# VH-VL binders against Non-structural maintenance of chromosomes element 1 (nse1), part 16

Target 1, 232 residues: Non-structural maintenance of chromosomes element 1 (nse1), of Schizosaccharomyces pombe (q53ek2)
Amino acid sequence: MEKERQDGLSDKHKFILQYIMCRTAGVDNEQVRELVQEQYGETATVEDVINELNNSLHNFDFKIKRVQDQLDGRLTLHFQNLSGDPVSQMATPYPPVQIELMRKIIEWIMKCDDYQYSLTTLQIQKLSRKEMGLAPSVIESHLHTFERDGWLRQREGIWTFTNHALAELDAYLHNEYESNLYECNACREIVIAGYVCDCGYCLHVYCCKHLAHVNCINCNTPWANATVIGRW

## First folded at step 24 (VH-VL)

Design q2 (from m4 with light chain N55D)
Fold by ESMFold2 at other seeds, fold request of step 25:
Structure q2 (fold): chain C 232 residues (1-232), chain A 125 residues (1-125), chain B 110 residues (1-110)
Amino acid sequence: as target 1 above (232 residues)
Amino acid sequence: QVQLQQSGPRLVRPSQTLSLTCAISGDSVSSDSAAWSWIRQSPSRGLEWLGRTYYRHKWYNYYAVSVKSRITVNPDTSRNQFTLQLNSVTPEDTALYYCARGYQYGSGSYPFDYWGQGTLVTVSS
Amino acid sequence: QSALTQPASVSGSPGQSITISCTGTSSDVGAWNYVSWYQQHPDKAPKVLLYDVSDRPSGVSSRFSGSKSGNTASLTISGLQAEDQADYHCSSYTTSYTLVFGGGTKLTVL
């Protein structure tokens, strides 16, 4: 008798869903936790509310994905469309040249040498001129747009995926770049900031904080010898 | 609100295969935040984790060393359940068997937040 | 025997603090900070109290706290209450990402 429509979602559940959907680049898990506690009481958990939303959303090929930041472990929630081509969907508001540029940037990041999984502005400009004939000023404008819209982030001109992009691209990256990706042995998510041992054991920067051991947990060689993945 | 409902035989003869089923409601066996385990408990051994299955872009399985040669834990996405199969049982496999959901709160661990009702399985002739 | 060593029993009076230890090896408790504690009342399934050494799920009293040093994790219950009388189990992940439990500790509230 509490269900209004759809798969049993209450007005409070719909409020939480709307809050997450309106923040297309993702929302901090703790902000949603505060809202859940305000709506349901201090003992309510964000985890249970999100699970109930996902049970209803799955029927419509939508999902709320929880993403852990690879450096500091901060959790964010991201509304996803599970249907169609993720790259085309994330780039739908853009003209065709920007969609093509986004697809190329994904390729260039995933195929970076030296485990960097990131590109400088200059590298993007040079690759774009070579492969797409685009001027440097055009690239700077497009990168600003991708940063504003939450698809790419940069530190001192070094560009890589946001957590939002990783969430949206997860299936795409596994399907198209399987041979180029590393996965964390603790949480099983793609690694673009972390460490990989010669034996292949790989951890995010944050997941390494849970190690109590100075050597690789798999082969017992010094973890200090692990190759750095990403630039941070 | 997640609920785990167990089913299966309560008496099994030595050398036979113990098969138990755990039906899931309120979550999916392929949830990207969950892992699904079988755990047993006896007065002589206490709690004993037996094995885990979970999905992250592919299925992962882990089994306790003590039973690794005899155990299979299988997910069934169409029925939203997972099963335990333990081959060649002996009276020492007599225990209270639980299925449990492990939930990933953001680390690589899956603490058990929901448990089935338990099934007391006796292995004897 | 169980892979992790816990005292078989511990007791305390209401209002006191007690500590339950869980000792493993460098291949489990000493390898990861993936240690959990479970409370189990008679004829009930266990209930998680702590995970990742010291993190509390929502709804678990702040009287329960955890710590770890080397191969030993500890559960501390402060302000002991009659309802705390139960069995307490620790668990840890291993280097092969399997899981092991301690033998359990019966807490008696005097």
Scores: ipSAE 0.646, ipTM 0.841, lowest interface PAE 1.9, mean pLDDT 89
Fold by ESMFold2, fold request of step 25:
Structure q2 (fold): chain C 232 residues (1-232), chain A 125 residues (1-125), chain B 110 residues (1-110)
Amino acid sequence: as target 1 above (232 residues)
Amino acid sequence: QVQLQQSGPRLVRPSQTLSLTCAISGDSVSSDSAAWSWIRQSPSRGLEWLGRTYYRHKWYNYYAVSVKSRITVNPDTSRNQFTLQLNSVTPEDTALYYCARGYQYGSGSYPFDYWGQGTLVTVSS
Amino acid sequence: QSALTQPASVSGSPGQSITISCTGTSSDVGAWNYVSWYQQHPDKAPKVLLYDVSDRPSGVSSRFSGSKSGNTASLTISGLQAEDQADYHCSSYTTSYTLVFGGGTKLTVL
């Protein structure tokens, strides 16, 4: 029952798009599935609706990206701007010093030692003092803002990227940090929580659950010897 | 709605190159959720997966061992299609050829949810 | 011939449950939980029923279920219906991330 439109999208598609756009930090895939069923009927698939939205959005350099959580596999949908500088787009509402802090945190996470891909609050404070001259109390305020806005997450003072940030930074990280990157050999997405074999074969924590083999599938050495990526 | 439309010759001489094209509508050959495969079927051998191409941050290709030295699967983003090239064909390559979209539901596998109409290719002199 | 072994045929009466096996090796069925099942009616392209052993795409009946133990995967069809009469194919990813199919099983609904 789609009406003819010049933009190629029905009113139902536009409603779904608006729902996703209004939730900056991402939308649970199952919530969108419920909306699709309400709009199109019980047999409609979220995958087809999102694909049709993306066909139209590409004309304007936008995209809805499906992101799988690296630990538990939960799927979320994220509205993404494909044009321009990703860091500036993430940080548009922020003062210049806070934008520069975000750029530095990205660099420090990607270049941290021992496959950690995460930083403690103390590490951020120390690096910020050394490289930017910022006081610890200022850093805590900025980190709170990044957490509130869904760009960084922390557990017991250990900070890393959210799924939303990974989606927005995907091209930037590949371009600027190619030699510091690990990609999952199963799903081809960036790994900040997972395992890497000495031979370079790498899997997310969640993707590893699909491995039925006790040895690395690529080089046949024991998978138990794989290096842990991230702190999770 | 995703559709895959196949084209190409139905008769090929032994030793020649089999070339088939799969045109995609309703999706992009460079989709970050899809992979694009060629699969063939014969009464004696059943289904046989031949190869796969897909794009993430670069193009990835995988080919079945049985045809690895003779096969190329090439995407064409400007025409939104992908092709099969199978060199040095023999009568054993006679089969019904399908193109198929594999869709990633988040696990690293690409189950085939859309198929072309099929092209019956005979290799005979 | 086929990398994965399936029975050549299976039959059942309407309303019954049947199971089709798919046996491979540690280099395919035993390497990943990336096993899929396809239904194919005569003169039609295959249709995916299950992926990742037991996951069902939207629009596939819950009468189709799957399991795996070691190197053997199984498709179970409950409440057998006339339209279930078709060929059934299993597939598995290999350790080289290539794909192999079973030889196929012809299901006859009596």
Scores: ipSAE 0.610, ipTM 0.829, lowest interface PAE 2.1, mean pLDDT 88
Fold by ESMFold2 at other seeds, fold request of step 25:
Structure q2 (fold): chain C 232 residues (1-232), chain A 125 residues (1-125), chain B 110 residues (1-110)
Amino acid sequence: as target 1 above (232 residues)
Amino acid sequence: QVQLQQSGPRLVRPSQTLSLTCAISGDSVSSDSAAWSWIRQSPSRGLEWLGRTYYRHKWYNYYAVSVKSRITVNPDTSRNQFTLQLNSVTPEDTALYYCARGYQYGSGSYPFDYWGQGTLVTVSS
Amino acid sequence: QSALTQPASVSGSPGQSITISCTGTSSDVGAWNYVSWYQQHPDKAPKVLLYDVSDRPSGVSSRFSGSKSGNTASLTISGLQAEDQADYHCSSYTTSYTLVFGGGTKLTVL
């Protein structure tokens, strides 16, 4: 982090960086804003500090990415390693069988029927037994580990990616699943919770809140008729 | 601190191509929270947004309808700059030209928080 | 030939409140809540005051507030001060995700 610098890394910059790095599932942008103001004064902006950090991180293939939650728009900051295989980076502490399971879960989520971009525990167990020969109890244990480590989330037994996983997998999903992928027409990020019109115009749940038009702005059919993406 | 430095000619003949360059310091032209625009201002038309380029996994470009057939806005990652090319100019293209950074605070809009110094371009024979 | 309609000028006395309107269509102001306001002093580049109708960037006074109803957005300046004398521009995104500006409003502080 000290190898090459544009403006040098102060102890305050290093403190902010360490604060973000220690929270691998992401950090609330407003918490970091408060910390920046405590360290640099009330006129300092989190946006400028993160930009300065990213200029320094550039030479080490690291980045801090800002992610907007697809449902409520809450902003979080995520430390990323841009080098190597993103699935291997996500699963560094795991044995090979868990890494393979993660790759399969990614595939199964991206290729779900009916725009769901999520799987039930039962679906994962059935697919894992069929394609990998894994017992249901082994799957339960692995899913708990992925949830604990911030890669997957679930509600009522329905599993999908966290915002942290989406940030880490962004390039991988675009490269490997381009034909299965929806992007928001407002913010250009991957959609796993949102709406898509028959004409293909697509918005996150949160981005729809900025739409003042009752019809699809691309084809003028009622937006209420749009297909739901994801389960939330 | 983000700064935008413009360069390019101040006099262009009708039917020629207007080319302007905006050099960026303190940020990257490929920043995933920024978008890069050209805007011009004249007494007869006020402020007029011309076009935008930005990077999200791939490059996106948007151009004002009034100039879409003759405008190009190009990023240059290696020089950390972006350019305006406006073909087939007429005296109506005489204006003060600005480059500007738009910043995404968390929505799909990019309000302009940093502007270049402005370049007054005259189109006449 | 601006796409959005603003009054050409407005005036007010120090301490008063003034409101500047910005009227578009269902294809711009009425399409998205992506409306911004800019202040421009003579011989200076514009400075953003508001974005997304009513949001203020850091460092912009709370005397500046915004609202929108249908195809019309409004900028309100309360507690008018001499330094508020400037040109004010609105902008809006369109249904094609392009951007249009209003014609501008010259504010005179009496």
Scores: ipSAE 0.701, ipTM 0.848, lowest interface PAE 1.2, mean pLDDT 89
Fold by ESMFold2, fold request of step 25:
Structure q2 (fold): chain C 232 residues (1-232), chain A 125 residues (1-125), chain B 110 residues (1-110)
Amino acid sequence: as target 1 above (232 residues)
Amino acid sequence: QVQLQQSGPRLVRPSQTLSLTCAISGDSVSSDSAAWSWIRQSPSRGLEWLGRTYYRHKWYNYYAVSVKSRITVNPDTSRNQFTLQLNSVTPEDTALYYCARGYQYGSGSYPFDYWGQGTLVTVSS
Amino acid sequence: QSALTQPASVSGSPGQSITISCTGTSSDVGAWNYVSWYQQHPDKAPKVLLYDVSDRPSGVSSRFSGSKSGNTASLTISGLQAEDQADYHCSSYTTSYTLVFGGGTKLTVL
């Protein structure tokens, strides 16, 4: 039948899908583009192959999500489960206390003062002792595990979400922390590294590079006066 | 493969409403990577973008200033399509009408990578 | 009375390079780097060549390149070929996030 011929995935599509699935913390879009060109020819587009995969994955509540880095614009591809509680799914291999710590760290990041959307190791240690009774050495071990598994990243002891975590937590953050969220007015994605004008107009660091206008496009005040979101 | 299939009348009388439909296959009208536009083309004005609708946790709509008071672009998730409604048409609305998918490659713009087949609409009595 | 100004026509011989300009204002081409270029052959829908001034979608030849300075964007076609004969359209986002097109440029390959 003609329907059956259209719904099947080719072996090449399945190869691309498995390549992405095996790299749970995300895959550089350009690496996948090279594979697509090798499998389908130099003019083949990664965008079309991913779209065709997503059409098949739709039936199983799975998706390949493309994520743009908020600072440099680098694109990565992430295999997602769209059903269930994403925090529980992220933390399934962890013991219950570590799952609870994950939920708390998400809350602490989202409710940070001064638009920081990040925490120092010391802040996490103090909050976890106060709210969970955990020793600092236990926290350092858990943070190392979260970093290793691609959920959190740090620079000089300042911790925040990876792009992988943002992709997995997208629905959770919108549902549980909607009043704490900023969204980019250019690309409509969550902002943890960017700028917000007093009028509320908000851009990622990378999306702001596409603004050729020196003032806020919404209220015409200087962008130099915008409040910085995140620490980068 | 994404495909856009247009349907609707090819002849409309002045003062009536022009209504066109764009059916989407191979993608979703609520895709988080796409935006859905109507564009028309005439010898006197060339390409003219009319309006855009897209979904990012809510629906966003943008309309060209020249038609803003007369236009509506409506998504329909249950039928996986979007429609153009252009009220109070005049002969100046005679044009080749396209629907198009804008694809977000990662910057906040939505360049048009897939187009419908086009519908030549004549506005005359 | 297109919002963006393009030359009505340009011509070139095979192997030459040609450049098509697209001039707007500070409220469109000068507001965002969201400028795109489209190629349109007779009786066909346009095809995107460039977006965000200079970025190429997968499958578009590197012979097509773009630049922008102030309120003017440019498309350059190097190594001109017979199949490049077509209409070329620029587009730009505005400060209100609407979109405007240029009047189009007919390229003739001699």
Scores: ipSAE 0.589, ipTM 0.811, lowest interface PAE 1.9, mean pLDDT 89

Design q2 (from m4 with light chain N55D)
Fold by ESMFold2, fold request of step 25:
Structure q2 (fold): chain C 232 residues (1-232), chain A 125 residues (1-125), chain B 110 residues (1-110)
Amino acid sequence: as target 1 above (232 residues)
Amino acid sequence: QVQLQQSGPRLVRPSQTLSLTCAISGDSVSSDSAAWSWIRQSPSRGLEWLGRTYYRHKWYNYYAVSVKSRITVNPDTSRNQFTLQLNSVTPEDTALYYCARGYQYGSGSYPFDYWGQGTLVTVSS
Amino acid sequence: QSALTQPASVSGSPGQSITISCTGTSSDVGAWNYVSWYQQHPDKAPKVLLYDVSDRPSGVSSRFSGSKSGNTASLTISGLQAEDQADYHCSSYTTSYTLVFGGGTKLTVL
């Protein structure tokens, strides 16, 4: 940081903030690091700039949240509005039936059998017809919209939350789905891709890479026996 | 910019409670990227981590085994600070006490990137 | 007595490389890859050099590198400089998610 800070946020801080805000589904931490170094010099850290932004943003119920991918550990930055209902905020441009579908998909993902925390397109279509009376073609259109807007992601027709959705829904999931929720014992974030030991000790796929033991750190039984969470 | 300012007594009698306060500026004690620790340093034992408090969806506390029965680390969100209480002190608790912020770079560890100025506490009668 | 074992002192000449070891047990260094290294100059608080064995915070020179094998972690300082003269401390998380430090190593630059 070569430039003296000005009263309030500097023009360089505002530029960084706008860069992040314009990328609603999140931005790669390394892209922001490169930008910070370009604006402030190679000794400047993204962590310090984000901290300074968050100190200012807190007064307006906004925040930049750093999210770590549960599989590969890649960090992304997400601009959040902390005001109001998270589900309604996610679905603000949507008609009421689409908001209700989002609430049901969240419920169905959180209450999945066999630790899946994901649903196939067919499962969503069947549940939507049964519980909401919606036609399969309508569901595919809605799912495309949720994917486009960065709320759900899919691989080969298997749908789950994006990192953006997990960040926005964090409080909601803790409040509404406490009994269905697993949290990583290393980083304390919600697990939808990871492992859980019979004793309840749970790690994200990526956080498990930091475990140097072959056994569960809590109960010392073989970690190879841990149950897989998610489909990945 | 984050700054940690320590306060508290520099002389404590044996069997009393040592209480230290760490005031935080430039960050929040409830930050979802930070954890808040007390660490002491003495010639006989070097650096010794005492305990940690931090907030995610709830408050978490961890204490070193050597002091677990007599230590409390408490956050105070209204004053944006955290405190150390160490009960039943002996002369072996004489040390330079630091508060420190641990920063989570994306794993379950919290390396200490900001430290208080240090408070040399003497326990003697 | 420190939970992690470090050599009491190490020395090297400018331009040389030195390595400082940090040995624990399967309940700390061998449990997690949450090993950190700190540099401490006289009358100053420690400064983090490495975390998670080998990760370097922004602004820390690439002359500092780290590794771990089994219960032993290592800090390597390449291209020694006069300002590297300091105390060096390792830390590790335990299986109980508590933290332990090594006894410290005094580095003398000749």
Scores: ipSAE 0.643, ipTM 0.836, lowest interface PAE 1.8, mean pLDDT 89
Fold by ESMFold2 at other seeds, look of step 24:
Structure q2 (fold): chain C 232 residues (1-232), chain A 125 residues (1-125), chain B 110 residues (1-110)
Amino acid sequence: as target 1 above (232 residues)
Amino acid sequence: QVQLQQSGPRLVRPSQTLSLTCAISGDSVSSDSAAWSWIRQSPSRGLEWLGRTYYRHKWYNYYAVSVKSRITVNPDTSRNQFTLQLNSVTPEDTALYYCARGYQYGSGSYPFDYWGQGTLVTVSS
Amino acid sequence: QSALTQPASVSGSPGQSITISCTGTSSDVGAWNYVSWYQQHPDKAPKVLLYDVSDRPSGVSSRFSGSKSGNTASLTISGLQAEDQADYHCSSYTTSYTLVFGGGTKLTVL
């Protein structure tokens, strides 16, 4: 009787949930595992705790999503709001012009030529001037804000989605950009860093470590000839 | 804790359809970390994976080649369960049937960490 | 009818190490590093020992280890104990995302 009445109301479950919710850009799965073991004992699993939380959260259109980094495979946990327009939810604290810029950057990344799924600062500046009339200094300011808030990341001026943004945008990208998506054949997640064979068989960079073939297992073309997705 | 409870007939006549149900508690059939399988076991064939259903951004279904023409595995999100239908059964389909949860710890494999209690199904006469 | 070949039986004495092989093809064991091992005691459902060739779920003893070379995967049980007496099954994903099991290996602890 006691266990069934308390499944959705455990103080320890609420503590884990709050820990994840307060970290907007995501939380290292291993750090949460250590916290779960501290609260519940050494044999407790983060997977079971997150599953129990998600059973309760489903009725409120919330979810904790586990995201595997496409390059190194590190797992992070992200709290998601499943209701409404994801871009509006992501950008609620921003003025309308920044929300519009966010929608445009998503479009520009998804419709990149040559499998890049990323844009240089210069490309964003040129596109935003052409399509929105924004000055380069204004773009630099907005990009800094998006990076600070964990929506975009950059390396040497090459911008793309964070793992947090991918988690939040998952449904939106599938709904609005279905024809522009690549999906990993191993894990079924969206690919913005990986490889795609001419036949369409696609893997994340990290997921390639699970491929035991030297050739594409779908069409038998050498995997070394696969096209690189993303800039990493 | 996750529990899988099986139900369905234990005797089926040849040429009929075998239908089994697996009720899930402690997890969702639409969990994006799980896949839901039917597996059977007999002395002559050992363990045989029959098929799985799972949800990521849409439903995926995979079936063993040996039964692909006769099998359907269906999720039911409203009842939080999944079913096996195996058409046109023969005595060679006599086996102990399990449902199982496959859990995705990593990149795409689904080791079976929870199993139902098993249902011995006999196909005779 | 099994797609993967395992020895029918193996035996060992307490404290020894034993190895069970699981041989497939380039279309299953040789395609992915998605090989799993299951232990099954009489009249019980199987339980997972290893997945992804060598990874161990929480609660599985470190005496169980796995490896793979080409089309052959191996389960090694070190420090054999009486409780290890059971049937052992391997499984692998295929290139078409289906799954196949080995025929099983009966381990007898002498």
Scores: ipSAE 0.558, ipTM 0.811, lowest interface PAE 2.2, mean pLDDT 88

